VHH binders against q84jc2. Designs and how they scored, part 231

Target 1, 232 residues: q84jc2
Amino acid sequence: MSKMRNLVEEKFLEFYESWVIQLELYLHQLLIAHNNNTMSETELRHLISKLTTHHKAYYTAKWAAIREDVLAFFGSVWLNPLENACSWLTGWKPSMVFRMVDRLRKSRVVLVEAQVKKLEELRVKTKFDEQKIEREMERYQVAMADRKMVELARLGCHVGGESVMVVEAAVRGLSMGLEKMVKAADCVRLKTLKGILDILTPPQCVEFLAAAATFQVQLRRWGNRRHYVTHS
Below, E stands for the ipSAE of ESMFold2; O stands for the ipSAE of OpenDDE; V2 stands for 0.75 times the mean of E and O plus 0.25 times the DockQ between their complexes.

## First folded at step 13 (VHH)

Design pe7 (framework vhh_8fcz_2; at its last look DockQ between E and O 0.88; V2 from the best seeds 0.75)
Fold by ESMFold2, look of step 13:
Structure pe7 (fold): chain B 232 residues (1-232), chain A 125 residues (1-125)
Amino acid sequence: as target 1 above (232 residues)
Amino acid sequence: QVQLVESGGGLVQPGGSLRLSCAASGFTFSNYFMNWVRQPPGKGLEWVSGITSDSSYTEYADSVEGRFTIIRDNDKKMVYLQMTSLKTEDTAVYYCARSPDEIQAVFEEGYFDVEGQGTQVTVSS
């Protein structure tokens, strides 16, 4: 829906646009490294480090913005509707990244059995952490609904200064809980990313990072190309 | 000056429980990712657990997952480690430590500096 943008949304929009442009530049470097096999292990590690630093910078900026307005990250103005629709707690769903790893295994990436075992262990841990967050979110939503119903019932039907303050307090409480849940999800994202990169060899890390960046860029491009259809 | 003071250690039987405490002063406690680390006899430091500044996420070494719980109280500037189902392998000096960058600490577990003298935990039959 159309709404006035606040300062947080304007600042993060500017940040995100530049961040995505830099991600696209890193994607080109990843694709060169992936397709040519021309880089030493040291050079590959340097490129991987650039990508991890870039992702950590995103979360640093995000966590600062969330402290001011977590709701801006639900239906974000810097994302198209397709990107927003694909979000799980304001970002990619950690367990879904393993489908990308599985697809790489079926194409070009050859994994040793020790790597396969470690990836399965990480997948199980990641799914477990995801499920914990989903259970916490459910408990939070139920508790907030019960609290809101009691407060609204006591306030009656008419809106006044007292009613507005109670509603504002409830919204603030919801926002604080959402901030914690989003940060918990981001921690799982960071740990999952690190875990995958630790298990894969440097050339395999480049393939994975290229695939992940390609998916993110394509999701943005496809969603930006859609047009609203007006029916007569 | 930054100070982290650990307490609550002692001698306990296998299967027992202890709660370690860490009192923090000299810095804005609520801004920092906090850790428990331990040093077993004759060995180097090993990371045990960490917690984000607002308790949004906790993390544990594989060896203690399911047995230890990290908790913080930002109002009291305290970090706790609730230890249950203790094993002889848990014998160590336990330290509380802060991390200088929270995102880095989450990404690279065990990103910390040790500041205190620690508290001894001995698990023995």
Scores: ipSAE 0.659, ipTM 0.852, lowest interface PAE 1.2, mean pLDDT 85
Fold by OpenDDE, look of step 13:
Structure pe7 (fold): chain B 232 residues (1-232), chain A 125 residues (1-125)
Amino acid sequence: as target 1 above (232 residues)
Amino acid sequence: QVQLVESGGGLVQPGGSLRLSCAASGFTFSNYFMNWVRQPPGKGLEWVSGITSDSSYTEYADSVEGRFTIIRDNDKKMVYLQMTSLKTEDTAVYYCARSPDEIQAVFEEGYFDVEGQGTQVTVSS
């Protein structure tokens, strides 16, 4: 059975599909740059800028969409179950990217002590910010069990009258809160990404971005394969 | 026209506190990422703090982290900067500044245009 999608879901799905296609193109460029030592620093920086702009575009679209329906992003239909399972508050876990950086360190990437120190500081900060958001989210989750939500539960399948208006108002309020949480999380994501990119050299940035993009693309591919195998 | 009017500055001793206010008009305040920036004597503008349009996220320069707090009131079209544990190096003209792109503002510090006259903060013994 096909899942019913609302307008926000449909629009964002279309956007995301296009966005991912473009990401794959950028990934290709990143990989070329990574494997080709002939690119100048200026060229690398330009490529990095393209990627960062691409990511910013995603969040611009996302924030516009969540303003309309943040709930659409809790159970994102444009993501496969694996992608969704790996999602933290509608996106990637900010602290996760440090695992990627660690992987780079274990590979051919040589970080100087100053970089290592800065990365560690950023890691700590990121973790702190994540926890802060999680605490706030918990607060909202608890608040969801208010009188209005209880009334919603009471209504069950019987929808009508004044109660519906009350419930709708409650849902709107909750959605606004959720939107704030999602935005907060995204801000941490953005700042974490920027932080890493500011610490790394252009070649290292390219490698990092390539790794990140690869992970994202592969996760999607793996999830799709699994999903289709299971449900087809 | 866009107007940002800063106030609350003054002379304070090290360790003291000040609360800056910024009154915004002439634009949809609730749609903008708002910043506090400052210009120390003889130096360029430096970013101090930022807050998302819906207060979902705040950020601070390392130099002021833990000492300053940015808050906003979209109904009143106000942004505030609570400054505590002030240091001599905090001496500057402080400006309230909006960022044209909220995402960019979050991603990059210093993405702002100064539009107000600022308020002088002097920290001195």
Scores: ipSAE 0.749, ipTM 0.893, lowest interface PAE 0.6, mean pLDDT 91
ESMFold2 (binder alone), look of step 13: mean pLDDT 82; pTM 0.852

Design pe8 (framework vhh_8fcz_2; at its last fold request DockQ between E and O 0.91; V2 from the best seeds 0.86)
Fold by OpenDDE, fold request of step 20:
Structure pe8 (fold): chain B 232 residues (1-232), chain A 125 residues (1-125)
Amino acid sequence: as target 1 above (232 residues)
Amino acid sequence: QVQLVESGGGLVQPGGSLRLSCAASGFTFSNYFMNWVRQPPGKGLEWVSGITSDSSFTTYADSVEGRFTIIRDNDKKMVYLQMTSLKTEDTAVYYCARSPDEVQAIWEEGYFDVEGQGTQVTVSS
């Protein structure tokens, strides 16, 4: 039996599909800019601003949605299995973007020593924040197996209405915690992204954003081909 | 009417501690990202710390990281700033400020408006 999508899933699926389409358009512009050495700094900054605005819009929509049903994001019907497998707390793992930065370092892009130092500091901070969130997440996950829930599990599904209340309460508690953790993770994502962009020059930002967007888009494509997934 | 009333400032010696309080009213407090900002003598406004509406995330300026702690109580509509290991350079008028967009507040540290009168913090030997 196919799983019915709830309202949150449906709405966010629609949003995300549109969002990805727009991302692909921006990616195209980023690639053009990257290959066009004649673009002014002002033009590059404008392009960067469009992309950052686009990303902020995603989190605005996401945070509204997780208030309604954070669990929807742990299924993420708008993602294929490969994308989901690569997700950390319902999104990209913040420390992963430093792989994109490393790519810059190994490409034609020359990072000055001061940039390298700042990037390393940011990386360390990002890692610390990730670990903090992970520890907190673990607390919520473990808490799900409290005395009442374990006892209920032992009794099975043929118990009365009180058991339903216990489960619902447990799920609510977990959901509240998960919402906070997801939001916290997103804050780390935003801070990390902004931090990187503040360190890089406009041309470097364009290349970085292009790399990140390319990876995201390609991951989606690869996953779709591999699992024959159609979301529309 | 939106009101933010800061309190808890005073004179303290270097290395000392203070706890600032901000009482909020006139808006849905639990929907806003809250900030502490400060204005040192003869200088412009400087962002100090921020906290998400649900306390899921806190952030600090590098200059106060590890020394200051921001917390909020949505039931009481209060935001606090615990300051420790105070330095002379922490001398300023401190303001509580709300951010209407949490995503933007996280993205940009300067995304706030000062609406209160502030509280004076003076760190001096």
Scores: ipSAE 0.899, ipTM 0.951, lowest interface PAE 0.5, mean pLDDT 93
Fold by ESMFold2, look of step 13:
Structure pe8 (fold): chain B 232 residues (1-232), chain A 125 residues (1-125)
Amino acid sequence: as target 1 above (232 residues)
Amino acid sequence: QVQLVESGGGLVQPGGSLRLSCAASGFTFSNYFMNWVRQPPGKGLEWVSGITSDSSFTTYADSVEGRFTIIRDNDKKMVYLQMTSLKTEDTAVYYCARSPDEVQAIWEEGYFDVEGQGTQVTVSS
């Protein structure tokens, strides 16, 4: 079966493809900066600013799109199945980014004790905010299921135009609640990213941003390498 | 005309409570991230709290987390700051402030383009 995309999905697919291409270009700049011991702190901060601006632009576009159709962000047409499988509330799970920080610490990023303490405090805060969102999502899902059950029971007793209106109201209620939860999750993502970059030095920020961009680019490439079988 | 009008300040003892109100007019209130900021005596502005346009997310400065609650009512175009367990260091002029961009407001605390006249909160004796 063919699946038609709505206008929101088509526009965001085009945006996201361009956004990822630009992220790949910034990744190359991050890797050059990583290997160049003579880059000034000013040059590093400028590159970091480009990356943070790029990430903020993603959320600006996303928040505009979810106002029109938040459901497009669950099982997104612009992501391959591997990327979709790794999503938590339409994006990376905030607490998981600290795994990347941990790998960098083990490999080549040396942190002083003050940075380690601040990162642990941020990890705890991030997990706390994440858990609050998960609890709110659970309560919302239960409340929505209860409302749907009541209205579906009433639909079983009635036939006609009232049934259409009730279903439309239920779908609108679900979309509004999901929109808030996605936005809350994105706020935690933005706060977590900013918090990590504030704790790290400019060279360490370059290392972290390079690792994050590499992961995102590789996840996309790995998911796109799949083959289908054909009869020969 | 864009206006933010704060009220509810006053003199309170340590451990006490106050509720600040902010009435907004002259703009589409439901589109904007809203903040409370404060200026303690002899100090610069200090960001206190923020809330997204749809109340999906609230943020607080470490110094007030767990004691202050930001609330908004988009129908009435109001922002509130419920303050409890007040300390002498909470003494300041409190301002309601609007952020023009929500993503930037989450990213950078104290990002705003319009503020009100302020309301004095004094915690003493």
Scores: ipSAE 0.812, ipTM 0.917, lowest interface PAE 0.6, mean pLDDT 86
ESMFold2 (binder alone), look of step 13: mean pLDDT 82; pTM 0.848
OpenDDE, look of step 13: ipSAE 0.875; ipTM 0.946
ESMFold2, look of step 15: ipSAE 0.776; ipTM 0.908
ESMFold2 (binder alone), look of step 15: mean pLDDT 81; pTM 0.838
OpenDDE, look of step 15: ipSAE 0.873; ipTM 0.945
ESMFold2, fold request of step 20: ipSAE 0.758, 0.792, 0.732; ipTM 0.896, 0.907, 0.887
ESMFold2 (binder alone), fold request of step 20: mean pLDDT 82, 82, 82; pTM 0.842, 0.847, 0.847
OpenDDE, fold request of step 20: ipSAE 0.899, 0.897; ipTM 0.952, 0.951

Design pe9 (framework vhh_8fcz_2; at its last look DockQ between E and O 0.91; V2 from the best seeds 0.78)
Fold by ESMFold2, look of step 13:
Structure pe9 (fold): chain B 232 residues (1-232), chain A 125 residues (1-125)
Amino acid sequence: as target 1 above (232 residues)
Amino acid sequence: QVQLVESGGGLVQPGGSLRLSCAASGFTFSTYFMNWVRQPPGKGLEWVSGITSDSSYTTYADSVEGRFTIIRDNDKKMVYLQMTSLKTEDTAVYYCARSPDEVQALFEEPYFDVEGQGTQVTVSS
């Protein structure tokens, strides 16, 4: 398939495959830490630091890649169709993680009143930022539709090399706007993750990170079990 | 050489407004996360606000959110801080600061590798 000839996609596919394998290894360590009451707070913080460093490495690699080809992150070759269908602006939806925290509270994570208040404040802020991005995306899509119709009308009048240059400029403009919105969404993801980890105690952080990693790994495994084949 | 030069400080009454400017030179400005940091009288440095290299996201300390707006102009290599509804607690020397890693700056406590000389903001009745 010609889709595999994009160097950005090939490079990020290799990165992501390795990154997910390492995430699965960290998930195993998180589950062991959860069941081992002998781990010190220092040891738990060290494991949490490994997870946060792993997530930061993902965004560092992603932001380098989107500078070259942000469109690769919409319908990504390194994700199965289920994973792609569940994406919000190239990643997990920030407000969704609070439902995960709520689920943990109902089962085995006990939060004190001060934590609940701080989590609610963070949830409201996260939702506000998320809605702001959604409004900006809508405005961008309207502007691109108007611009695209003008460019298509010009292409219909001219079929020479000048028409190709106009189309290429329009596509480049679209990509630049999308890059900014993807980065904005990732910034909300990073700030939300940081905020949750700052509010939770180290054992609670381990529970949360384990739940988040489990969801990501399970989504990949469920999608692949429907005979989805990824190319390398 | 890498330089950050702040200006626009002054004396303002509570409830007033000021706009701080920071001129950057000697580096590829458009690739860096930029910050405003302040030092109130007799206190240590306090992070105020940050902005991504492409203005895709802005972030603020709780104490200034809703009152301050960070803006950058990559063509002019400028960072601005529009301050409104100023309080006496906002009295400080304000510094412009550069962070070398955007992902780090958003996820962890901001780290700065270059800071300017500062500009004094005094809010008093």
Scores: ipSAE 0.631, ipTM 0.854, lowest interface PAE 1.5, mean pLDDT 85
Fold by OpenDDE, look of step 13:
Structure pe9 (fold): chain B 232 residues (1-232), chain A 125 residues (1-125)
Amino acid sequence: as target 1 above (232 residues)
Amino acid sequence: QVQLVESGGGLVQPGGSLRLSCAASGFTFSTYFMNWVRQPPGKGLEWVSGITSDSSYTTYADSVEGRFTIIRDNDKKMVYLQMTSLKTEDTAVYYCARSPDEVQALFEEPYFDVEGQGTQVTVSS
């Protein structure tokens, strides 16, 4: 049975599909740049700028969408189950990117001591922010069992005209809270990503972005393969 | 017209505290990312702190992290900066600045147009 999608889901699905296609194109460019030592710093910075702009576009679209229906992002239909399973508050776990940086360090990327120190500081901050958000989310989740939710639960399947209004009001209230949590998480993502890019040199940024994009694309591919194999 | 009016500055000793206020008008306050920026004597503008339109997230420059707290009240169209453990290097004219694009404000170097007169903060023994 096909899942019913609302307008927000449909719109964002279309957006995301297009966005991913563009990401793949940028990934290709990143890989070329990574494997080609002939690119100038200016060229690398330009490429980095393209990627950062691309990511900004995603979050701009996301935040517009969550204002309409944040619930659409809890069970994102544009993601496969594997992608969803790896999601933390509707996106990638901010602290995860440090694993990617660590991987770079274990490869050919040489970080100077100052960079290592800054990355560690950023890691600590990121972790702190994650935990803060998690605590807030926990508090919010507990608070969900309020009068409105009780009423919603009581209404159950007996949804009439007046009941619908009550339910809608309750959902709106919940959605507002969730939207704040999602935005907070995204802010941590953005700040973390910015922080990393500010610490790394342009060549290192390209490598990092390539790794990140690769991971994202591959995760999607792996998830799709698994999903189709399982459900075909 | 857009108005940002900063207040609360003054002379304080190192280790002291101040609370800055910014009154906003002339735009949809609740949709903007709000910032505090400062201009030390003889230096350019530097970003100090930011807060999302819905207060979902706050961020600080490393130099003020743990010492400053940014808060906003969308109903009153106010943004505040609680400053503690003030240092001599915190001496500056402080400005409230708005960012129309929250994503950009967080993910890029903030670009600020100073729209208010600012408030002078002087930290001195």
Scores: ipSAE 0.840, ipTM 0.927, lowest interface PAE 0.5, mean pLDDT 91
ESMFold2 (binder alone), look of step 13: mean pLDDT 80; pTM 0.821

## First folded at step 15 (VHH)

Design ge2 (framework vhh_7z1x_3; at its last look DockQ between E and O 0.92; V2 from the best seeds 0.84)
Fold by OpenDDE, look of step 15:
Structure ge2 (fold): chain B 232 residues (1-232), chain A 125 residues (1-125)
Amino acid sequence: as target 1 above (232 residues)
Amino acid sequence: QVQLVETGGGLVQPGGSLRLSCTASGFTFDDYAMNWVRQAPGKGLEWLSAISTGGGYTSYADSVKGRFTISRDNAKNTLYLQMNSLQPDDTAVYFCAKEIDMWSQEYTGSDFDYWGQGTQVTVSS
């Protein structure tokens, strides 16, 4: 059954579809750059900049949308079930990118000792930040279960009792907490990404970004195929 | 240093229109999402609208949806808010707010790191 989409979901879906198309174009460029060692460092840096700008565009759009309806991002209709299943607080888990770097290291990417050290430091920091957010989430969930969710459940059982305003206030409170956690997670994501790009050389950045974009695009494609096969 | 300067406020009758402008300086304007926020007398801050980098996405609070339009001109480092069908309840000081740098900052609970001085909008018959 198709979920009824609200206006925010529709609007962001349109945005995201366009964004993904552009991502695929960039991926193509990244792959060309990766396979063709003829590009200058300046050209590589420019390509990296375009990708980072593209990601900035996504997250600024996301935050704009979240201010209107954060709940739309919990069960994002623009993502398939596989993409959603791989999501941590409405996006990719920050620490996941280090596994990607490790994979690259096992293949073609040769890191110098200084880079390895910096990446490890960044990994530790990233994991710490993730855990901090997770603890906050747990605290929030407990608090909500003790009060707001119980109130919502109680109010939902009363046919003619407490005002719609009380329910709305409770939902707003819940949403506000979720919004804060999502934004915190996004900051960790972007800070981690920036950190990695700052440690890697331009050619390594291109390879990393190509791998990341490939993973994202393949996840979407595979998830779509799986979803259609299951529901056909 | 970062500066945001709002202009375009004033007195308008109910049903009237105003266009606010916010001129930005001291940072790369196109690299950041921008927002409009207002504060009515005796009330807290109310977020109204946001526009993403490049202007590819806009959002609005329910209170202004369908009446206000946010836009930006990156060449002029200027943010706009077209306000139509103004009501007395829209009386407030309107602020331009710069969104934080998500790439370099930890989220501390605030979405904005810089504000303008604000411009007064009064809707009265």
Scores: ipSAE 0.897, ipTM 0.966, lowest interface PAE 0.4, mean pLDDT 92
Fold by ESMFold2, look of step 15:
Structure ge2 (fold): chain B 232 residues (1-232), chain A 125 residues (1-125)
Amino acid sequence: as target 1 above (232 residues)
Amino acid sequence: QVQLVETGGGLVQPGGSLRLSCTASGFTFDDYAMNWVRQAPGKGLEWLSAISTGGGYTSYADSVKGRFTISRDNAKNTLYLQMNSLQPDDTAVYFCAKEIDMWSQEYTGSDFDYWGQGTQVTVSS
């Protein structure tokens, strides 16, 4: 029953709402920088640094929160159903960010051959890391299902103090495994983000960050602003 | 060289208070989350508390929630732990720990990459 909120959910909801508001303010600055060609490289690098710092702040808060309750991040109360439906292991899928890069390349962003090669190397590395995590998650879930299915069937026929102990151990083991996989995924997300920003020039980084923030803000707005279909 | 130096430990009576400090050097302190961890005699490491990079989020283990308060002063590169209502089972070596650099490090299953030698807290009469 997911309608009750615990302390972690309440506290992180407050943090996340503030964090998203600040992201929207940074998006406004990114759009100004994108639409006006009057900003110096130093000003662009400062803005990029603010965005990367803002993302780091989210993940350090997340890791602090998941030490108390990792399950709060699977079907989070601070996200609408559309945002939750788009999650891969509690966040954006690292390999999908390259679709934004590909779209920018085919529109207004010109990449030189050296950048293209480095981005392809990063894409391959990102997919490899992502697949490693997916294999670990699948292996863990299969192993737990094989053991737990048999024990839960046996437990359903017998109830006692030892049965409670087995269930508690299984829940504890699942939570620890989930924490590790979430943290591994977050490191892949941040390494991928850093890798892209290191390859792109400052104006290209602003374009990319604007596209990424726009998607995140729009996903939130669309999920919150859906309307009843007008009839006529 | 990354260094973390804990101070402020000592002997206190049950019900007493202590304030631990951890001075950081060799890295950009405000770029990383910081944590407190303790090790009681003959026991493993117990995570106690975390604070995010800007101080905007704090978390606590159930064993210390309501009694301990984590804080940081980024201008002084210093992490704090205010410990109130201390009891004999709080007796331990207390460590501050630096969270890994999520930005560039691969995750190897360890949340912390550096911590100091710790400071002893003893609660007895």
Scores: ipSAE 0.729, ipTM 0.903, lowest interface PAE 1.1, mean pLDDT 85
ESMFold2 (binder alone), look of step 15: mean pLDDT 79; pTM 0.797

